# VH-VL binders against q0atu2: the designs that were tried, part 125

Target 1, 119 residues: q0atu2
Amino acid sequence: MLDKKARIRTSREYRNVFEKGKRLSGRFLIIYYVENALDNNRFGFITNKKIGMAVIRNRIKRQLRAIVREYQGQVKNKHDIVLVARAGIGKSSFEGMEKDYIAIMKKAGLFARNANKID

## First folded at step 6 (VH-VL)

Design u71 (framework fv_recibokibart)
Fold by ESMFold2-Fast, scan of step 6:
Structure u71 (fold): chain C 119 residues (1-119), chain A 121 residues (1-121), chain B 108 residues (1-108)
Amino acid sequence: as target 1 above (119 residues)
Amino acid sequence: QVQLVQSGAEVKKPGASVKVSCKASGYTFTGYYMHWAKQAPGQGLEWIGEINPKSGGTNYNQKFQGRVTMTRDTSISTAYMELSRLRSDDTAVYYCARDKYYWESLYFDYWGQGTLVTVSS
Amino acid sequence: QIVLTQSPGTLSLSPGERATLSCRASQSVSSDYLHWYQQKPGQAPRLWIYGASSRATGIPDRFSGSGSGTDFTLTISRLEPEDFATYYCQQYSDSPLTFGQGTKLEIK
């Protein structure tokens, strides 16, 4: 349910984020991020074989997209962000992944100010 | 062979700034992240932050945010760490260290020899 | 931040003995992101074990690492004189990256 315009799709686009961006590690996620020249944010997702078999990797990818979609309104505009799932993510709960995402986005300074606090 | 060679020891007064260099050789400088760590006398290691040498993009430990600036010069394969508004508890050996680029197994495989920064009087 | 606590702080042993060094994390750490470094006085740290159990290039078989979750161990099966040094564990699991306070392995 992430808009097609909000997805990083090509190898070249992923490479640009890795090469031009910053990096920040969380418990279950590493994010690579860079400001773009567009009017919107774009997200990419990487799950590697250390996570587990394809069925587990597909579940994690689906859950990460759901989390990103839920918090999209809080992300500062004009960024390309790649989420790389780490080995331990396969054993995490949905809530664990969500908390890690929120924490890492706040540490990166990528969450916009909220009038209301999340927690 | 991979080598990271750091600048020599510095003695600074409180309130001054210090800029430590780390010259890389034996590999593609822009292919690996560079980190900086602090080791106070007789104490353990503390991570300061990292820089992507290709882009200049940085992430700092919040403890040093606002006082540390990391830069690089790709023409001479050199990374820099500048620490401002020095105080006595900044007295330490500062290390640069190379990080494997890939996210599967991130670790510091090569370290510089260290730079002693003394802040006194 | 994740706090790594190493024990003992100092371990006094003789060559030929077995050494067991502990690293405990305040929160669960994936074993893939738990590493060990060796440091001798006046020298930079050197990568020793990465991913909890993989020996770095050139590290002798007498060194082994193990553990998962919050409990990690570095074992030296039979100490050689050159093994006496300080060992630091490090996590790359969560920002900020953190190190343990070190275990100093010293001769009697």
Scores: ipSAE 0.090, ipTM 0.739, lowest interface PAE 5.9, mean pLDDT 88

Design u72 (framework fv_recibokibart)
Fold by OpenDDE, second read of step 7:
Structure u72 (fold): chain C 119 residues (1-119), chain A 121 residues (1-121), chain B 108 residues (1-108)
Amino acid sequence: as target 1 above (119 residues)
Amino acid sequence: QVQLVQSGAEVKKPGASVKVSCKASGYTFTGYYMHWAKQAPGQGLEWIGEINPKSGGTNYNQKFQGRVTMTRDTSISTAYMELSRLRSDDTAVYYCARDKYYWESLYFDYWGQGTLVTVSS
Amino acid sequence: QIVLTQSPGTLSLSPGERATLSCRASQSVSSDYLHWYQQKPGQAPRLWIYGASSRATGIPDRFSGSGSGTDFTLTISRLEPEDFATYYCQQYGESPLTFGQGTKLEIK
């Protein structure tokens, strides 16, 4: 799991990202990202009821957290990043979700160009 | 084809620990959650918990919380379920099962053959 | 937790007859998260019906699933000898995941 320091936790923090951040849409994910005044990145995760029951939403959240954690070291510093799961994510494999994450993060310029899947 | 092959039967004393293995093949091991279930003799199925083989993250049934530990070795595509402080009512067949995520549904599409664990003094 | 109650506990029928198995949930479960498994003695469970009404790969069309809310049914239109087994319903809509206690379909 992500360290507490690496988590967006308050409604105010989320609101700041949504209001001041940039938005990019991927196949399964939408990301909102904005620079922060910290020395570390913070991540937030949004899953809504359209995805399914709580057990499914929690599963998706767990998968996203796992992906974010795996690639955390490759993300440019000083950013607040919120991941919003799209409705179609329920049809995606873990690998598909991971691929989408990498693609959208690269598009956002938050990953180094040489960022690759870690096996 | 997808296969889940579990370790052999175990006989343990009360208070001991048992570690059951589940070797996966025929698919990307880290791409699917792995679940474990308990079936006491002549009884139904009980969910123990799940593990994300990619991250190692786990979620356990509260009934087993504190006694169960799920781990994995990605290098050999093997999941492990360890149950400690064994008691007689832990006697059961334990199954690993692959989690299928499809069409916004979740279910167990492949199962191991089961591992009998007998706890007796 | 969601409790799934199956009925009857044992169902004794002959080949060629119609079988109706019930699974009742203590609270509403989305059809997408209610599944059925078949298990024969000495074997692991096998996915049979998923999402309340979808047959798993290789499952004969004599098997059908239906239901919503708290009441779900597995029906076998015309029993074959190989259909005699124990059937379990399962919900994946709420943690912890839970199974019914099973219905044993035995030959009369």
Scores: ipSAE 0.013, ipTM 0.668, lowest interface PAE 8.4, mean pLDDT 90
Fold by ESMFold2-Fast, scan of step 6:
Formats: structure tokens, C-alpha cells, sequence
Structure u72 (fold): chain C 119 residues (1-119), chain A 121 residues (1-121), chain B 108 residues (1-108)
């Protein structure tokens, strides 16, 4: 489970990410993201009715939180990031969601990487 | 009703920059993302990138990264796309298109009329 | 990136005939994020079908979209003169967004 300080919890905090941020689409996820003025990263999670019933939406949220926790050390500090589950995610595997998360975070430039060779 | 009106045709020399505008009307400008696409003669459509008009936050197609800059002016509901270091293969019609602010329905429901940019020596 | 391949490049038919246009993706695309646009010479593209099968506002019911995974189809059951145009498929599944090269529907 993510610590309280690492969670986006209020509707106003979510709205700030959407309004101030930018977004990037992946196969199963869309992320909205913005730099914050805090000491840490914060994550939000959204599942809409198109995903399925509450049981499915709750499972997806738990799995996404687990993925975010696993990779939180690789995320560049001081970002608010909202993960929105896309239609079809309910049929995906945990591994598929994980691969999509990694790919989208890399494309967004949100994963801390070693410097490449000078060329 | 919703309308996106783009600036007129441009003729540029190789190495120059071009800045195309897209003026929105008939809706809340900051409630929709704005995208830009390129259509070269005979090659179909190519996505360039998107901007959040409320924040100015952008995401670009890697192919154009480093040469494209998207901006907006909320006081006149206008989005801009600037392409620098122009080459002959940048000759194309450039379109703006709007997309919903949120994620439920992601498609381009309204497009600008297009701006022809010709790059010739 | 996902490559969309449209076939045929040009389809020559007469009014009254049935048209079938193909769009194939290099990897699986959720149907919710596969769209079709119509474009006539000198005009901007116009949203035609979204989410593989939903007609956009004002689009006649002779148009239908279908498909899933990597294979998508746009069908026109009985061509009218105003239907002759270029049709582009587009995926909004993952960044970068991509379009097919288009199928030009022309009068025989």
C-alpha cells in the first residue's frame, strides 16, 4: 500500500493534476502528470464505469497501486501522477499492466535513468 | 457552434521557422486538449503532438522533438505550433484538432481547415 | 510505434456498390481507440467512425465499422456519390498516435 503522503486523495488535488499537467496514453493506462512543490511524489488512481463492475475496478486499483509501489524508487522526485485505467484493462494480465506502466513512464521521461554515452 | 480557424498559407526557405495558429470558438478553449497533425502530399496524416491549453503542458511525437514547440494564448483562445529548421520534407498541410480534456472519449471531433506550409529554395 | 496498414490504396467502384476498406495494425489495438476519418480534396479530415463501430453525429447508417485486435474494417453498404473520398484509420491506443496511409475511394 502507498503511504498517505504518496497519495493524491482529494478532488481538488486530482483537478490540479488535470488542469496543470500534461498527459500520455498507453495501451491500458493514461497518465496525467505535473511537477509538485513537495518533497515527494504523489499518485492517484481512477477507474471509470467502462472498466466494469466495482469488484473489477477495485481489483485493478489494487494491482496498479502494487505496480506503482514496486517502481516508486525509479520515478523522478516531485511529481503528482494520476493513472487512469482504460477500457479493456480488466481483461489484461498483471504483467501486461506492469509493462504498460513502465513503457508510459519512460516515454513521459518520469523514470530516472543513467546518463547515456556522449555522442 | 464549434470552429477552429487556422492561419493562412506560408512559403519558407530551408532553415527558417514557421508558426501556425489555430483560433478556437464556440466552446471553452481550456476544456479541450489541442493536437497538431501533418499531412504531406501523398503520405497521409502524421501526429505531431498535443498541448493542454489550461497549463501549456505539451507532449510531442519523438520524430518532431527538438524542432516543434506548441504554445497557446488563452486570452484569445488561440493555439500555436512552431516548427524550426525547416526542410523540404516539412512541406505539408498542418491541422489542429481538438480532443476531450478527460479520457472517456479520445478522438478528434473537430479539425481546423489546415494550413499549407511550403518549404522551397 | 503502432503501424496501421490500409488496403486497398485505391478502390474504384460505382454508386450503388458495396465498399469494404481494411485497416491492419502491427500490434493489437483496443477497439475503443480505433477511429476512422473521411477526407475530401481541399478539406480537413472529419470524424466518421469512433471506437471501431460507433458512427459520429450525422453519419448515414449505410456506414458501419467492425473489427478487433489487429484487423478493422469500414463498410459502406450502398455507395452514394458523396461517399467518394479518402478514408483514414487512426489509433489512439498508445503514444505516438498514428494514422494509416488512407484508402482513396474513387468513381469507376
Amino acid sequence: as target 1 above (119 residues)
Amino acid sequence: QVQLVQSGAEVKKPGASVKVSCKASGYTFTGYYMHWAKQAPGQGLEWIGEINPKSGGTNYNQKFQGRVTMTRDTSISTAYMELSRLRSDDTAVYYCARDKYYWESLYFDYWGQGTLVTVSS
Amino acid sequence: QIVLTQSPGTLSLSPGERATLSCRASQSVSSDYLHWYQQKPGQAPRLWIYGASSRATGIPDRFSGSGSGTDFTLTISRLEPEDFATYYCQQYGESPLTFGQGTKLEIK
Scores: ipSAE 0.592, ipTM 0.865, lowest interface PAE 2.0, mean pLDDT 89

Design u73 (framework fv_recibokibart)
Fold by ESMFold2-Fast, scan of step 6:
Structure u73 (fold): chain C 119 residues (1-119), chain A 121 residues (1-121), chain B 108 residues (1-108)
Amino acid sequence: as target 1 above (119 residues)
Amino acid sequence: QVQLVQSGAEVKKPGASVKVSCKASGYTFTGYYMHWAKQAPGQGLEWIGEINPKSGGTNYNQKFQGRVTMTRDTSISTAYMELSRLRSDDTAVYYCARDKYYWESLYFDYWGQGTLVTVSS
Amino acid sequence: QIVLTQSPGTLSLSPGERATLSCRASQSVSSDYLHWYQQKPGQAPRLWIYGASSRATGIPDRFSGSGSGTDFTLTISRLEPEDFATYYCQQYGDEPLTFGQGTKLEIK
């Protein structure tokens, strides 16, 4: 479960991310993201009718929240991030969604990394 | 009704920069992402990147990262693409094209007429 | 990145004939994110088929798109003179967005 503080909850907050953010498309996910003025990251999740029936959309939402929760410590602080599930996600495995999430977050430069000595 | 009108042809020397414009009309400029694509003579299309006209937020194809800058001016509904440190293989027609930021409509429904950029010494 | 390979590179046919244009992806692409554009010399590309099979507004019903996974096809059932152009497939399934190299449909 994601903490309430880590959730984008209102239509106004979602609209802010879409209007002011950047976008990056992956195989099963699109992320919209913007730096916030808070002390923490917030995540939003969108599954539309093209994904499938409600039972499929609910499964996808649960799995995406689980993935985000598992990797939340790696995400750079102070970002609002909305994950939009793409049509093909309904046929993906949990591992497929996880790999796509990791790849897209790395491409966006949103994963923090430990400091290493670089000459 | 929807129209994207690009600036005219440019001839540049290697090492120079070029800035191409794309003026939108017939729709809400800030409601659609604007993309840019390159087409070298006799070749196919290559995606350069996109800009959110509402925020100015950009995402570039890694191949052009560091040489391309996309901007916009919402007061005149115009998007810009600037390509720096020009070399001969940048000779191409450059197109702007729009898509909707809404996740159900990810295709380029309207394109500008193209701008020929020639890089020659 | 996803590479789109179109075949043939050039297709020489006469008006009245059927044309079949292929687009193969290096990895699976959802049909919703595969599109076709028509381009004539000196003109901008024009959206022709979106989501693998949906005709854009104003496109004649002699054009049809099909396919899924890695194999996609654009078919023209009975060529008209105005159909001779270059056709590009494009994927919006993964970044960077990519286009095929094009199939030039020319008069025999």
Scores: ipSAE 0.314, ipTM 0.810, lowest interface PAE 3.5, mean pLDDT 89
Fold by OpenDDE, second read of step 7:
Structure u73 (fold): chain C 119 residues (1-119), chain A 121 residues (1-121), chain B 108 residues (1-108)
Amino acid sequence: as target 1 above (119 residues)
Amino acid sequence: QVQLVQSGAEVKKPGASVKVSCKASGYTFTGYYMHWAKQAPGQGLEWIGEINPKSGGTNYNQKFQGRVTMTRDTSISTAYMELSRLRSDDTAVYYCARDKYYWESLYFDYWGQGTLVTVSS
Amino acid sequence: QIVLTQSPGTLSLSPGERATLSCRASQSVSSDYLHWYQQKPGQAPRLWIYGASSRATGIPDRFSGSGSGTDFTLTISRLEPEDFATYYCQQYGDEPLTFGQGTKLEIK
């Protein structure tokens, strides 16, 4: 699990990211990201009903959290990042989801660019 | 230079299985997803699935789910695609293709030469 | 799944002419995930255009890609003899990955 300090938790925090952040669309994910005034990154996760039933949405969130946790140390600091799951993610594999996360984060400039390499 | 070299043509009976290999060279095998595509004679291309050579994780087209198994041997930089319970409409050229992990996009930048699999009674 | 429909199925032209190939998606596809491949008989497909409008390495500038949303186009400004082949569009925006049925560009 992500540390409590590494989580976007309030509606206000989410709103701030959506209003002031940049948006990038990946294969299975959309990310909104904005610099924060903290010393750490914070992550938020959104899975709407388009993804599927609650059990599916919860599974996706769990998987996304696992991915984010795995690569947390590679993300540039001082960012609030919201991951929005796209409708097709419910049918994606964990590997596909992970690949998409890495790709979109690289595109956002939040990951180091080592082109074409699977981390 | 990057090369993907596939195994030779196969002739199989209906109900049998076929395993096609794709040997990669010229790059770090575990650093790129490998995809497989099907092309029936005179037809277009169909995506079969992908494998992460590092973890062995796979993602299949649901159309082939239950009949296709993708594996890899990292020691020899080789990916495998096995298709079971073969039927006549499985007759096709099968291609492996490397996933270009460009931060702007994802696409297939290198392809194997293809493997013809013929399924006939 | 996202269905890509290419048109025309066959395009018969002469060297020196302009070719326009269409790829229509059943739903919106990000330009970053729409690609074109060229394939000649007996050969594997070859990456031609990626991200809707970027030429792959070594691809002549007479080739151009454009489009967004559901409508994409590959254009050859002035056909050369080596350009006659089948061209496929492909989307990487959603699973399963899908290809168009192809446009065969043949010499008239």
Scores: ipSAE 0.024, ipTM 0.728, lowest interface PAE 4.4, mean pLDDT 91

Design u74 (framework fv_recibokibart)
Fold by ESMFold2-Fast, scan of step 6:
Structure u74 (fold): chain C 119 residues (1-119), chain A 121 residues (1-121), chain B 108 residues (1-108)
Amino acid sequence: as target 1 above (119 residues)
Amino acid sequence: QVQLVQSGAEVKKPGASVKVSCKASGYTFTGYYMHWAKQAPGQGLEWIGEINPKSGGTNYNQKFQGRVTMTRDTSISTAYMELSRLRSDDTAVYYCARDKYYWESLYFDYWGQGTLVTVSS
Amino acid sequence: QIVLTQSPGTLSLSPGERATLSCRASQSVSSDYLHWYQQKPGQAPRLWIYGASSRATGIPDRFSGSGSGTDFTLTISRLEPEDFATYYCQQYGDYPLTFGQGTKLEIK
């Protein structure tokens, strides 16, 4: 699980990422990301009603946090990153979400140059 | 009323650069992503990339990476696409287009009228 | 990248007939992220159907979209003269964003 200091918590902080950040869309995820002035990365998670019921949205949110935690060490330091789940994510497997996350983070240039090989 | 108005036609020589503008009106410019697409004569549409007008952040199609630069000027609600090292196969109409909703919808609800760029010697 | 293949490339029909335009994706695309645009000669594309099946504002009910996964269809139940144009499908499910090559609907 992610420590609280690695989580974007307030509406103000989310708004800052949306307002100042870059956007990149994957198959199941959209990320918004911006450099921060802190000494660590922070992650936020958005699951909107188009995905499905609260139970489904909460499941997806938990799975995304687990994926982010697994790959946290590969993310370039000092970024605020918000993951927005797309409508189709409810039909994805955990593996599908994980692969999409890795792909979009690589495309965004957010994985460190010396990150683990995933080829 | 939402409008995207693009700059006029350009004729360039191979190796030159071209910068096309797209002036937005009728909405909050920084609330919507702007995209650029290419359409060669008699051909279909090809996505070039996108820019977040609020942050200036960009994401480009790998096919154009290294030759395309997207920028914006929020004071005049204008987006720009610059394509360098022009080749004959860059001859095309270039369109700007807006995402319907920055956060929720991912489709192009408004398009500019297009800018014809001709690359010839 | 996701390749969208439209068929036929050209469809020659008369007003009053039914038109069926196909768009096939090389990989599964969520229907929410498959869209159709209409383009007439000398004009910019116009959003026609979004999310595979939702008509954009002002689009007549003779147009319908359907499909899921890799196979999507745009149907025009009874062609009117103003419907003759090129139609492009587009996916926003993965980067890079891609369009089909277009189906040109022309008068026989």
Scores: ipSAE 0.005, ipTM 0.560, lowest interface PAE 13.7, mean pLDDT 85

Design u75 (framework fv_recibokibart)
Fold by ESMFold2-Fast, scan of step 6:
Structure u75 (fold): chain C 119 residues (1-119), chain A 121 residues (1-121), chain B 108 residues (1-108)
Amino acid sequence: as target 1 above (119 residues)
Amino acid sequence: QVQLVQSGAEVKKPGASVKVSCKASGYTFTGYYMHWAKQAPGQGLEWIGEINPKSGGTNYNQKFQGRVTMTRDTSISTAYMELSRLRSDDTAVYYCARDKYYWESLYFDYWGQGTLVTVSS
Amino acid sequence: QIVLTQSPGTLSLSPGERATLSCRASQSVSSDYLHWYQQKPGQAPRLWIYGASSRATGIPDRFSGSGSGTDFTLTISRLEPEDFATYYCQQYGDWPLTFGQGTKLEIK
């Protein structure tokens, strides 16, 4: 689970990322991202009803938080990043979500140059 | 009623730049992404990039290799696309198109009428 | 990038016939992010079907979209004269977004 200080928590904070940020789409994820004025990164997670039932959406949220936490040290500091799960994510594997996350973070230029590759 | 009205046709020489405008009306300009697409004569559509009118943040198709710049002026609800170092294969109709509110950035519900840019010596 | 391949390139039919237009993706695309546009000569494209199967406002019920994964279809159950146009599929499943090359539906 991610530390509370690393979470985007309020609707106002989510709205700020959407309004001021950039967007990149992957296969199972869309990220919205903006540089913040804090000394740390913050992450938000959105899973809508098109993904599936509440138990599936809750599983996806837990798995995404675990993935984000695993790669925390490779993310460039001072960003607010919102992960929006796409409709097809409910049928993906954990490994599939992880690969998509790494790919999209690299495309966005948010991973450090020495970021790990999952081959 | 939603409308996107683009600037008129342009004829440019190779190496020049062109700046096309797209004036939005009938909706909250800063609530929707604006996209640009290219259609060469007799060919299909190619996506160039997008701009968030609220922030000015942009994402471009890598094919345009830093030759494209998208901007906007919120005071007049107008988006701009500038393409530099023009080549003959840039001859095309250029369209602006609106992407429904950016939480749901999924499809282009309204398009401008298109701007023909001809690049010839 | 995801490549969308439409087939056939040209479909020649008569009014009253059924038309089936195919769009194949090089990678799986969630149906929520596969859309169809109609374009007539000299005009801008117009949104026709979104999310693979939802008709845009004002689009007649003779038009239907279907498909998932890599294979998507636009079907016109009974062609009318105004339906002859070029149809493009588009994916928003991955960045950069891409269009198919189009299927031109023409009168035989």
Scores: ipSAE 0.025, ipTM 0.670, lowest interface PAE 7.4, mean pLDDT 86

Design u76 (framework fv_recibokibart)
Fold by OpenDDE, second read of step 7:
Structure u76 (fold): chain C 119 residues (1-119), chain A 121 residues (1-121), chain B 108 residues (1-108)
Amino acid sequence: as target 1 above (119 residues)
Amino acid sequence: QVQLVQSGAEVKKPGASVKVSCKASGYTFTGYYMHWAKQAPGQGLEWIGEINPKSGGTNYNQKFQGRVTMTRDTSISTAYMELSRLRSDDTAVYYCARDKYYWESLYFDYWGQGTLVTVSS
Amino acid sequence: QIVLTQSPGTLSLSPGERATLSCRASQSVSSDYLHWYQQKPGQAPRLWIYGASSRATGIPDRFSGSGSGTDFTLTISRLEPEDFATYYCQQYGDSPYTFGQGTKLEIK
């Protein structure tokens, strides 16, 4: 699990990211990102009914948290990042989500070009 | 205490249908998804599908799509798995299992005792 | 679908010995969704390890799980007579949810 300080938790924090941040769309994810005044990154996750049943949405959310956690050390610091799951993500594999995450984060300039999985 | 009690063994002819029941007790039936798994004799486990007892929504393994139907009766906390157009390779023990959400994980925390379905001509 | 391959198929050991069971996935699986179940003849599977490394309620600490990505391991530090059974790994990350073919731990 992500540390509490690494989580976007309040509606105010989410609104700040959506209003002031940049947006990039991937195959399965849309990310909103903005610089913060902290020394760490914070992540938020959004799933909606377009993805599927509640259990699926919860699963996808947990999978995205797992991906973010795994690559946390490779993300440029001082950012609030919100991951919005797109409808097609429900049909994707975990590996597919991971690849999409890496691709979109690289495109955003938040990952190093040589970012890879850390086991 | 949580219990899942399944219906008794079945013997069917090829082409027939079988409907296995799984009665839940000890918890709120509609609060947890119910899954079904197949285990052929001496073989491993195979996921068949899941049902949301609250809404009746289902998701099936493509391998069983078109032959399996999962339903539930909330008034008696019972889930049903019906398999049609039976063939010999459907001979197996079928299990119901409760889906548990805990922290960052999902897993099957309680299982029925299993129902043997034998398909023979 | 994700294929889980367990090895060895059969493991013959004596009480008191150390057991190491392997589960390899055809593609990466989140540790949060890799689980182990124990099954004895004539009984239903029972949750044993969840999230790759967490023991289910009532599971002795001689059991441990580890691994990430595509390689996962269940270890029994010192076998007890009641530990001889078939162990299955399972992934709950991608539909269809799949099981390994199992490792039968039998008494030598």
Scores: ipSAE 0.008, ipTM 0.641, lowest interface PAE 10.4, mean pLDDT 91
Fold by ESMFold2-Fast, scan of step 6:
Structure u76 (fold): chain C 119 residues (1-119), chain A 121 residues (1-121), chain B 108 residues (1-108)
Amino acid sequence: as target 1 above (119 residues)
Amino acid sequence: QVQLVQSGAEVKKPGASVKVSCKASGYTFTGYYMHWAKQAPGQGLEWIGEINPKSGGTNYNQKFQGRVTMTRDTSISTAYMELSRLRSDDTAVYYCARDKYYWESLYFDYWGQGTLVTVSS
Amino acid sequence: QIVLTQSPGTLSLSPGERATLSCRASQSVSSDYLHWYQQKPGQAPRLWIYGASSRATGIPDRFSGSGSGTDFTLTISRLEPEDFATYYCQQYGDSPYTFGQGTKLEIK
């Protein structure tokens, strides 16, 4: 589970990331990200009805949280990052989502060295 | 009406830098991302990168990383793209184009008229 | 990166005829992020079809887009003289965003 302090919680905090940050699109994900003034990273997750029914959206959210948690140690500190699931994600495998996450985080320059190991 | 007006044509020598401007009008400049694209003579379009005009945050195509710098001046609603260490294959028309902040309906809805940059000895 | 391949490279037709332009992606692209632009010589590209099938504001209904996955099509049911231009498909899915090489629609 992600720490309570590691979650973006309010609509104002989400809006801050969208408006003041930058973004990067991947195959199944878009990330919006900005440096924060805290001592830790915070993550937000957005799934919308274009992805599919609630059971699919809930599965995707759980899987994305698991991926973020697994790679949290490789993320450069002091960032607010929002992951937005794209329409095609519902047909993706867990491995496919994981590879897309790693690829976009590397492209964004948010991963520390050694994040290149995808195995 | 939305307009994106770019600076005029430039002729540069190999190794020089060029800075192209794109002045926005008819909308809230900080409400939309600005992108830059390259079109070499007789070729298709190539995406260079994007800037969030509100924050100045940028993301560049890896192909141009290290040679491109995008900036903006919100007081005059103008975006800039500077390309350094110019090569002959940088000869192209460069376009600015606008899209939305949010992830819904992302597309380049308005484009500047283009700026021809010629790199020649 | 996703490579978009357009065919044919050049399509020679007369006004009144039907045009069909193809765009094929090297990987599956959500139709929501497949767009078409029209470009005339000396002009900037103009958004024409977005999300594979939605006409941009002011675009005549003789234009239609379709497709999903890796195979997308732009159709002009009955060509008008002003329709002769180069058409580019573009994916706004995976960064870096990419364009096809274009299909030039020319008068026969």
Scores: ipSAE 0.404, ipTM 0.823, lowest interface PAE 3.3, mean pLDDT 89

